# VHH binders against FYVE, RhoGEF and PH domain-containing protein tag-77 (tag-77), part 8

Target 1, 198 residues: FYVE, RhoGEF and PH domain-containing protein tag-77 (tag-77), of Caenorhabditis elegans (x5lx76r375to572)
Amino acid sequence: KLHYAAVEFLKVQNNYVQYLKEMAVLYPEYMERFGKRVGRDLLASHNGHENVVLQIKKIMVQILPIHEMLLKEIDKVCSNWDSRYPNMSKTIGTFADFLKCCQPFLDNKADFLNKLLQLRNEDKEFDEATYMFETEVFKRGKKGAVIQQLDQVHQNFMRYKLLMLRYSEYLIDDCDEKEKAQEAIQKLENVTQAVNQK

## First folded at step 25 (VHH)

Design aa1 (from z05 with R52H)
Fold by ESMFold2, look of step 25:
Structure aa1 (fold): chain B 198 residues (1-198), chain A 119 residues (1-119)
Amino acid sequence: as target 1 above (198 residues)
Amino acid sequence: DVQLVESGGGLVQPGGSLRLSCVASGFTFSDYAMGWVRQAPGKGLEWVSDIHYGGDTYYADSVEGRFAISRDNAKNTLYLQMNRLKPEDTAVYYCAIGWYPWEDTFDYAGQGTQVTVSS
């Protein structure tokens, strides 16, 4: 059903905003709280550079508002949904170019991964705090979940085209919304190709 | 349309091997993380393995060391090499785009291929 496909955008976007907050807000805050309890600044500079957790936070706080706005618009579309006049394609198409806001994160993902691994190997308290964060905040978390969360940024960026393809499959042929869906899909294809070629 | 077509299943004795293939179309295969999930008779879906952008691979505990996931981006094909098969591996195996562990779900899956491990 078309309505279920539209609601899937809302579910996916809500989950992504939640996970983005987990990476951008909850992890740094957890490290600060754990650090205070053990008398250490776990976010102190490492090897002459700003702590990797803070570097990640700085990029994520730039990404998060874009996705909060998209969530608001998707929620508006779903809340006012009328299958006679489907209208998700315009919202997705309008935001397509803004979704490349993930580019600075993706350009640095390998470096962030290496720095996290290095810090966890060299700083036992940082490693224990990260392990406890993975266990307590990721409800079904496992060791290494912070690393897996870095992959979510790229995976979610790629997901909007898949969601549009599914949504378009339920649209009536030869309607304006189907044409708008194909336009949005092409726009998303162009954006993903530009990002992935780097 | 996005399509995923699994093949390579069959009947095999315990201890045997099978290689599953999944041919993809309707999207840019090389851009996506891909995975295998399975459904045993009367049970829900179980994640088996992922291969991520850049080639990193991940496995469920129940199959690690026995199964190997790989991909050939030039052929738009995902593979699962299954060795030392056990009766518990009996299931329909589905190729999936973007298994998302935080949601315990995926965006697309194929029709599946049956793997039966029995004496």
Scores: ipSAE 0.343, ipTM 0.677, lowest interface PAE 3.3, mean pLDDT 85
Fold by ESMFold2, fold request of step 26:
Structure aa1 (fold): chain B 198 residues (1-198), chain A 119 residues (1-119)
Amino acid sequence: as target 1 above (198 residues)
Amino acid sequence: DVQLVESGGGLVQPGGSLRLSCVASGFTFSDYAMGWVRQAPGKGLEWVSDIHYGGDTYYADSVEGRFAISRDNAKNTLYLQMNRLKPEDTAVYYCAIGWYPWEDTFDYAGQGTQVTVSS
């Protein structure tokens, strides 16, 4: 039970890092390649503003390294796991304050959504390219997945507390790791309140 | 502890309506994406609908246009309005924190409420 709860951190973090790479790297690259095939710059400025795909990329590139570091540390914990000496709480607690790196994306999420919907409605080749990306490249792609999964940033941000609550539930009461788990949960609570109050 | 308690299920004739409720406790309800999943007899879990932090709603193709998800954050309650019910909608319906289609999982779910659509 405790080991499965610890491994769950790794599975969730790995999926999230993949999502960040999909939006920061793979989507812009796909749009460039598709554009070359159809003789268009699909990432050109739109309505006097930088293309929304590039705006998303700029923010995701700021978020990605922090989460890659967290993934590496979670992987170390899981690779050396010994249920007699559980030790996930320190890693999560250390990174809790850095999870606020999602704030710039959350502040702009509604704008990104509106711009993506507008561009897909107005630019047929952009829409086709995004659909092809959604179905051929995006890990769990369906028509509309790029739009629908913009909320993955906020949902992932909220998940660390849930994962810690489940992990803590399997720890022996009155042990050092249980106390560190409560400390990490409190840090996550403070961070999520600070971000969500905006 | 996180708790989700579903209610409002029952027996209804085809074409009828039901409104499911899910009362949540043990977490800050308004901060989380919430969803409904269902399990028909002898089948696996099927995602039905979710409502995200910002209020956006999404539906499975099989229920779009017939079901409406909503939430009342002041009452810590999630709803599913189910209209024009069909025998195929017969299932146990579960309230969940984050059915994540990109992972085919949720973080928490309730014990469920039975919906039976039969003449």
Scores: ipSAE 0.512, ipTM 0.771, lowest interface PAE 2.2, mean pLDDT 88
Fold by OpenDDE, fold request of step 26:
Structure aa1 (fold): chain B 198 residues (1-198), chain A 119 residues (1-119)
Amino acid sequence: as target 1 above (198 residues)
Amino acid sequence: DVQLVESGGGLVQPGGSLRLSCVASGFTFSDYAMGWVRQAPGKGLEWVSDIHYGGDTYYADSVEGRFAISRDNAKNTLYLQMNRLKPEDTAVYYCAIGWYPWEDTFDYAGQGTQVTVSS
């Protein structure tokens, strides 16, 4: 169970990095290519403001490297795993100090959602392009998947504490790792309280 | 430890209503998206509804317009108002922390409460 909990970090982090890449790179590039094919800039300024896709891209590009670094560290821990000497807590605890990088995203998430919805309603070609991305490239089947992706990014930010809680439940009481796990959990709690938008 | 305790299930006739409750503990309830999933006899787990940050709500197509999810953060309680119930709504309903649609999973769930819709 403990090993399973450790491997779950790797699985979750892999997926999270992929979600970030999709918003930072895949979606914007798809929209750019689509626009070129139809002879229109779909990422042009809208209502006097920078296109929301580019706003999202800018933020995602900033947080992606930090999460990729964590992925590498988690992978190392899992690759060298010894259940007699569990050691995930140090990695997660250290990472907690960097989670503040997600604050700009969390602060603007609601605005991004609204702007995306508005843009899709006002620009039919933009809506079509986004829909095609969702169905043909994203392959997650439903209109609105891009918006849902932003929610997933937010949820995964909050997920670290839950993963650590589960991990801690499988540790032996009074062991050194359990103490470290509790410290990591507290750090994550402090960060989430500071940056999470409701 | 994280704990979710569901209640409010029971037997109801088609067209009837039920209100489910879930009391949460062991984590900061207000910080997390919460939801309901259900499992009918002989079927797999099905997502029903989520309430996310800022109060945004989402529903499965099968329950849209009939069910309403809400929360009381002061009471650490999640609710599901179920109206116009159908026999196909019969299932064990679970309170869950964070449904992840791309992974078809959740982080935590309760023991569930039985809902039976039958004439």
Scores: ipSAE 0.717, ipTM 0.875, lowest interface PAE 0.8, mean pLDDT 93
Fold by OpenDDE, look of step 25:
Structure aa1 (fold): chain B 198 residues (1-198), chain A 119 residues (1-119)
Amino acid sequence: as target 1 above (198 residues)
Amino acid sequence: DVQLVESGGGLVQPGGSLRLSCVASGFTFSDYAMGWVRQAPGKGLEWVSDIHYGGDTYYADSVEGRFAISRDNAKNTLYLQMNRLKPEDTAVYYCAIGWYPWEDTFDYAGQGTQVTVSS
């Protein structure tokens, strides 16, 4: 079960990185291609401001490399896994220091949601394009999925602590890794509390 | 330890109502998006509803307009008001921390509460 928990980190991180790529790359590109087909720029400035899709893209592009880095580290840990010497805690604990990279997105999440809703309400071609993206690309495949999935950044931000809690439950009480896991959990708690208090 | 304890399930006639509750412990409840998932007999897990940060709520198409999710952070309690229940709503309902559509899973869930809609 401990090995399973370790592998779960890898699975989760892989999926999350994929999500980030979808929002950073696939969605904007889809909108661009759709716009070309209909003869207009769907990513054009709206109400004198940069298109919200591009605003989201800019932030996602910044956080994606950091999470890809974590993915690589998790993969290394899993690839070299020895159940006698579990060692996921150091990787996650170290990563906790970099979670602040998500702060700009989290601070603007509500604004992004509102802007997307507004844009979809005001621009029917944008709405249609987004809907097609939601149904053709995203697994959820329902209207509003893009908007709803913006919350996934925050969920995944908070998820690392939960993963570590579960991981820690499978560790032997007197092992060094147990202590390291607790340290990582505390570190994650500190980071998440700091973010959620804003 | 993270614990989620569901209650409020039971037998109800079609068109009836139930209110589910979930009491959470072992983590900072207010910091997490919470939700409900269900599993009908012979079927896989189905996402029902989430309540996210800031109070934003989301629903599966199958329950939209009939179910209402809410939370009381002071009581560490998640709720699901289920109205106009249908036989197809029959399932074990689980309180869950988060739902990840790309994984079709959650981080934690309770033992569940049985909801049966039958005439």
Scores: ipSAE 0.522, ipTM 0.783, lowest interface PAE 1.1, mean pLDDT 92
Fold by OpenDDE, fold request of step 26:
Structure aa1 (fold): chain B 198 residues (1-198), chain A 119 residues (1-119)
Amino acid sequence: as target 1 above (198 residues)
Amino acid sequence: DVQLVESGGGLVQPGGSLRLSCVASGFTFSDYAMGWVRQAPGKGLEWVSDIHYGGDTYYADSVEGRFAISRDNAKNTLYLQMNRLKPEDTAVYYCAIGWYPWEDTFDYAGQGTQVTVSS
């Protein structure tokens, strides 16, 4: 069970990195290509402001390397895993100190959602292009998948604490690793509380 | 330890109503998106509804307009008001922390409460 809990970190982190890449690279590039095909810049400024897709891209590009780094560290831990000597807590605890890198996204998430919705409502061609991306690239068949992706990024930010809680449940009481896990959980709690207060 | 305890299920006639409750403990309830999933006999898990950050609510097409999700953070309780129930709503309903649609999974779920809609 403990090993499974450790591997779950790897799975989750892989998915998270993918989510970030989709928003940082795949979606913007798709929109650019689509625009070229139809002879229109779909990423042009809207209502006098930078296109929201590019705003999202900018933030995702900034946080992606940090999460990729975490992925590598988690992978190392899992690859060298020994249930007699569990050691995920240090990695997650250290990462908690860097998780604040996601704050700009979290702070602007609501704005991004609103802008994206507005743009889709006001620009039918943009909406269609986004829909095609959602169905052809995301293959997640529902209108609004891109917006939902932003929520997934947010949820996965919060997910680390839950993963650590589960991990901690499988650790022996009073062991060093459990203490470290509790410390990591506390760090994550502090970060999540800070986010929720804004 | 994280605990989710569902209640409020039962037998109801078509067109009837039920209100499910889920009491959460072992984590900071207010920090997380919460939701309901259900499993009908012989079927897989189906997402029903989520309440996310800022109070935004989402519903599956099958329950939209009939179900209402809400939460009381002071009581660490999640609710699901189910109106105009149909036989196809028959399932075990689970309270879940964080449904992830891309993964078809959740982080935690309770033991579930049985909802049976039958004439």
Scores: ipSAE 0.686, ipTM 0.862, lowest interface PAE 0.8, mean pLDDT 93

Design aa1 (from z05 with R52H)
Fold by ESMFold2, fold request of step 26:
Structure aa1 (fold): chain B 198 residues (1-198), chain A 119 residues (1-119)
Amino acid sequence: as target 1 above (198 residues)
Amino acid sequence: DVQLVESGGGLVQPGGSLRLSCVASGFTFSDYAMGWVRQAPGKGLEWVSDIHYGGDTYYADSVEGRFAISRDNAKNTLYLQMNRLKPEDTAVYYCAIGWYPWEDTFDYAGQGTQVTVSS
C-alpha cells in the first residue's frame, strides 16, 4: 500500500510531464507541419494578437523544466525505495513552492480557452488540424480534448496534496516520515490557497 | 480522510429521471475538479461527466444532452441529474476527484450508487 502510494507520485508526474511536452512542443509543431501541407500558416496572428497556441507554448516552456526536475527527484526516491525507511515527503515539500510556476497559465486559462474556441469555430483548417492532433498525438479524449484538458494544469497542481494525503494515510503514526508528510501537506495547502485566491 | 458518499440511485423505468448526490469531506471541495464515472455489469469504468474548478462542464457523447452535472460548493456536494434514462445507463455510478483516462484511474472515488434502468 505505502509503496503503491509512493509509485503513484511517479506515475502522475510522468504523465503530467508528457502532457506539458504535448502542449508546449508537439502541438505547435503539428500545426506547423499540417499548415505547410495545406498551404496555410495555422499559427499566424489572429485578430491582431499572437496565436493562442504560441501563447500557451511560451508559458508551458517555463513550467516544463520545473516539473522535469521534480520527476527526476521522484524517480530517485522510487528507484531506491525501501518501505521500512519511507522518504517521499522531503522531495514533495522541497518542491511545493516551485509548483506556483503554474500561476501565469492559470491567470490566462479562461482567455486561452475562449481564443481556442473562437479560432476553432472560425478557421476550419485550424479546427481540422487540432482535431487530427487530438486523435493521433494527444489522445486525451475526443474532439475538443485540447480545450477540455487546459484544466490539467490546475488539476495537476491540486493533485500533489491528494497524493500526499493518501501516502500519509499509509504511514505508521508517530514516525518521522509522518511528521514530514504533515509539513509537506501544510506547505501544499498554503501554496494552493495563495494561487487559488487569484 | 478524504471521503465521497454517493446517494440517489435506484430502479427506474426507461425514460425516467434520477438525481445523484455526492457529499464530500476531508478536502477543500471547491478547489477540485469533480466527476462521475460508471461501471456497467461486467465492464470497465466509463467516464460520464466532469465539472472543473472554474465551473466548465464536460460530458461523454453517450450522455450529453440527457445528463447535467452540477456542484454546490457551500454544501460540499456534487450532483448528476440524469434524464431520459436508457437501459444502457444501468451501472454503478461513482463520484470521483478527477478522471485521467491515460492513467485509467481517478484520485479518489466513493463506494458508488446503483442505477438500474429496466422495465
Scores: ipSAE 0.571, ipTM 0.804, lowest interface PAE 2.0, mean pLDDT 89

Design aa5 (from z05 with I97L)
Fold by OpenDDE, fold request of step 26:
Structure aa5 (fold): chain B 198 residues (1-198), chain A 119 residues (1-119)
Amino acid sequence: as target 1 above (198 residues)
Amino acid sequence: DVQLVESGGGLVQPGGSLRLSCVASGFTFSDYAMGWVRQAPGKGLEWVSDIRYGGDTYYADSVEGRFAISRDNAKNTLYLQMNRLKPEDTAVYYCALGWYPWEDTFDYAGQGTQVTVSS
């Protein structure tokens, strides 16, 4: 069970990194290609502001490397896993100090959502392109998957604490690792609280 | 420890209504998306509904227009109002902490509450 919990970190982190890549690279590139096909710049400024897709891209590009780094660390921990000496807490605890890198995204998430919705409502070609991206890349036929993706990024930010809680449940009481897990959980809580206060 | 305790299930006739509740503890309730999943006899877990950041709600096609998910953060409680119940809604309903559509999974769930719709 403990090993399972550790591997869960790896699975989740892999997915999370993929989500970030999709928003940082795949979606913008898709929109660019689509625009070229239809003879329009779908990433052009809208209402006098930078296109929201590019705004999202900029933020995602900044946070992606940090999460990729964590992925590597988690992978190392899992690859060398010994249930007699569990050691995930240090990795997650250390990462918690860097998780603040997501603050700009979280601060602007609502704005991004609104801008995306507005742009999709006002620009039919943009909407169509986004829909096709959702269906072709996400392989989900429901409108709004890109918007939901942003929500998933947010949820995964919050998910670290839950993963650590589960991990901690499988640790022996009063062991060093459990103490470290508790510390990591507290760090994560502090970060999440800081985000909620803004 | 994370705890999710479902209640409100029971036996109802087709067309009837039930309201499920889930009381959460062991985590900051307001920080997380919550959802409902169900498991009918002989079937796997099925996503029913979830409520995400900003209060956005999502529903499975099978329950859209009949079920309503809501939450009271002050009470750490998740709700599912189920109207116009059908026999096919018969299942154990679980409160889920977190719902991840791309993974079709959640992080925690309660013990569930039985909902039986039968004439």
Scores: ipSAE 0.859, ipTM 0.933, lowest interface PAE 0.6, mean pLDDT 94
Fold by OpenDDE, fold request of step 26:
Structure aa5 (fold): chain B 198 residues (1-198), chain A 119 residues (1-119)
Amino acid sequence: as target 1 above (198 residues)
Amino acid sequence: DVQLVESGGGLVQPGGSLRLSCVASGFTFSDYAMGWVRQAPGKGLEWVSDIRYGGDTYYADSVEGRFAISRDNAKNTLYLQMNRLKPEDTAVYYCALGWYPWEDTFDYAGQGTQVTVSS
């Protein structure tokens, strides 16, 4: 069970990194290519503002490397796993100190959602392109999956604490790792609360 | 410790209604998406509904228009209003902490509450 919990971190982190890449790279590139085919810049400024896709891209590009680094660390922990000496807590605890990198995204998430909805409503070609991306590339969810993915990014930000809670449940009481797990959980909670209080 | 306690299940006739409740503790309830999943006899877990950030609600096609998910953050309680119940709705219903639609999974679930729809 403990090993399973450790591997769960790897699985979740792999997916999370993929979600970030999709928003940072795949979606904007798809829109660019689509625009070229139809002879329009779909990522052009809209209503005097930078295109929301590019705004999202900018933020995702900033947080992606940190999460990729975590993925590598989690992978190392899992690859060298010894249930007699569990050691995931230090990795997650350390990462918690960098999780604040997601603050700009969280602060602007609602705005991004609104802008995407508005743009899709006002620009039929943009809407069609996004729909095609959702159906041909995303291949998950329903129409509006791109918007929903922003929520997924937020949920995965919050998910680390839950994963650590689960992990901690499988640790032996009073062991050093359990103490470290509790510390990591507290760090994650602090970051979460800080974000919510802003 | 994370705790999810479901209640409100029971035996009801087709066309009847039930309201499920889930009381949560051990975490900041308002910070997380919540959902309901169910397991019918001989079947796997099936997603029923979830409520995400901003209060957005989502439903499986099989329950759309009949079920309504809601939450009271002040009470740390998740609800599922089930109307026009059908025999095929018979299942154990679980409250889920953290719903991830792309992965079709959750992080925690309660012990479940039995819902039986039968004439």
Scores: ipSAE 0.856, ipTM 0.932, lowest interface PAE 0.6, mean pLDDT 94
Fold by ESMFold2, look of step 25:
Structure aa5 (fold): chain B 198 residues (1-198), chain A 119 residues (1-119)
Amino acid sequence: as target 1 above (198 residues)
Amino acid sequence: DVQLVESGGGLVQPGGSLRLSCVASGFTFSDYAMGWVRQAPGKGLEWVSDIRYGGDTYYADSVEGRFAISRDNAKNTLYLQMNRLKPEDTAVYYCALGWYPWEDTFDYAGQGTQVTVSS
């Protein structure tokens, strides 16, 4: 039970790092390759501004290294795991303040959503390329998945507290790790309140 | 303790309507994406709808145009308005906290409420 709760951090973080790579690297690359095949620059400036895919890339590239580091630390905890001496709370607590790195994306999410919707509606080749990316790379074949999943950044940010609550549920009462879990939960609460209020 | 309590299910004729409710506690309700999943007799879980941080809503193709998800953050309650019900909608409906479409999963679910659509 406790081990499964700890391993869930690894599964969640792996999935999120993959999403960040998909948006920061794979999506722009896919749009470039598709564009070359159809003779168009699908990442060209739109309405006098940098293409929204590149705007998203710039922010995701800033977020990705922090989460790759967290993934590495979670992986170390899980690889050396001994349920008699549980130790995930310090890793999560140490990274809590760094998780606010999502703030620039959250500040711009509504704008990114609107720009993506507009571009997909106005540019048939951009729309087709994005749909093909959704089916071939995201492996989520529903039209609109790229747009629908922009909120992954916020949802994942909020998820760490839920994961800590579940992990803490399986810890022995009155132990050092349980106290560290409560401290990490409090740090996460403080950071999420600060981010969500702004 | 995270708790999700569904209600509002029942027996209804084809073409009828039901409104499901899910009362939540143990977390800051307004901060989280919430969803509805269902399980027909002898089948696996099927995503029905979700509502995201910021209020955007999404629906499975099979219910689009017939179902409406909503939330009342002041009451910590999630709703599913189900209209033009069909026998295929017969299932146990679960309220889900933290629906993650990229994983086709959730972090928490309630005990469910039965919806039966039959003549």
Scores: ipSAE 0.415, ipTM 0.720, lowest interface PAE 3.0, mean pLDDT 87
Fold by ESMFold2, last read:
Structure aa5 (fold): chain B 198 residues (1-198), chain A 119 residues (1-119)
Amino acid sequence: as target 1 above (198 residues)
Amino acid sequence: DVQLVESGGGLVQPGGSLRLSCVASGFTFSDYAMGWVRQAPGKGLEWVSDIRYGGDTYYADSVEGRFAISRDNAKNTLYLQMNRLKPEDTAVYYCALGWYPWEDTFDYAGQGTQVTVSS
């Protein structure tokens, strides 16, 4: 149980880093390639403002390195795992304050959704290119997956506390790791309150 | 500890309605996406509906237009209003914390409440 709870951090973090790469790198590149095939610049300015795909990219590029670093540290903990000496809590606690790096994205999420919806409604080639990206990368086949997955940033931010709560449930009471887990949970609680107050 | 306690299930005739409730504790309810999943006899889990941070709602095709998800953050309670119930809706319904559709998963679920739709 304890080892599987620790490994879940790795699965979740790996998936999230992949998502950040998809939005920061793969989506803009896909839109560029599709645009060349149809004779359009699908990333051109819209309504006098930078294209929303590029706006999202700029923010995701700032988030991605922090999460890549966390992924490496989680991977190290899991690769050297010994359930007699559990040690995930220090890694999560150390990164808790850095998780606020999502704030600029969250501040703009509603605007990004509105702009994506508007572009998909007004620009058929943009809509078709985005749909193709959704089906080839997200493997969902349904319109709207790019928009739905913008929720991933906030939900992942909140997820570390849930992962820590589950991990802590499997720790022996009154041990050093349990105490460190409670400290990490408290840090995550403070960080999430600070971000969500807005 | 995280707790999710479902209630409101029961036996109902086709065309009837039920409202499921899920009372949550052990976490800051308002900060998390919540969802409903169900398991029909002999089948795997099926996503039914979710509600996101900020209030957006999503539904499986099989229930859209008939079911309505909502939450009351002051009461730490998630709801599923189920209307025009069909025999195919017969299942154990689970309240889920941390709904992640891109992984088709959640972090916690309750013990479930049985909904049976039959004559």
Scores: ipSAE 0.578, ipTM 0.818, lowest interface PAE 1.9, mean pLDDT 89
Fold by ESMFold2, fold request of step 26:
Structure aa5 (fold): chain B 198 residues (1-198), chain A 119 residues (1-119)
Amino acid sequence: as target 1 above (198 residues)
Amino acid sequence: DVQLVESGGGLVQPGGSLRLSCVASGFTFSDYAMGWVRQAPGKGLEWVSDIRYGGDTYYADSVEGRFAISRDNAKNTLYLQMNRLKPEDTAVYYCALGWYPWEDTFDYAGQGTQVTVSS
């Protein structure tokens, strides 16, 4: 139970880091390559503004390295796991304040969604390239996945508290790790309230 | 103490309607995506619908146009309005906390409510 709860952190973090790479790196690169094949710049400015794919990339590049560091630390905890000395809470507690790095994306999510929908409706080659990316490259989705998964940033931000609650449930009462788990949960609660209040 | 309690299932004729409810507690309901999943006899879990933090809704192809998901954040309640029901909609329906379509999974589910569509 306790070991599986700890390994869930690793699974979730791996998936989220992969999502960030897909949006920050792979999607813009795919759009450039597809564009060259059809003689177009699919990432050109749109309606006088930087292309939305590049705007998303700029924010995701700020988020990605923080989550790559967290992934490495979670991986170390799981690789050296000993259920007699559980120790995930320190790692999660240490990174809790850095998780608010998602704020700039959340502030702009509705605008990104609207701009993506508009581009896909107005530019058939942008739409086709995005469809191809979704079906051939984007590991976590199929048709429509790029737009549907913009919610992943907020949903994963909220998920660390749920993961900590389950992990804490499997800890014995009155031990050091249980106390550290409660401290990490409180930090996550404070951070999520601050972000969601904005 | 996350708790999800479904209700509103039952026996209904083909073409009929049902409304499922799910009362949630133990977490800040409005902060999370919520969903409905179902398990038909002899089959695995199937995603039916979800509603996101900002209120956007999504549906499986098999129910699009017939089912409507909604939530009342003030009452901590998730709903599924099911219209034009078919025998293939027969299943146990579960309310799910934290539907993550990119992983095809959720963090918590209730005990479920049985929906049976038969003449």
Scores: ipSAE 0.496, ipTM 0.758, lowest interface PAE 2.4, mean pLDDT 88

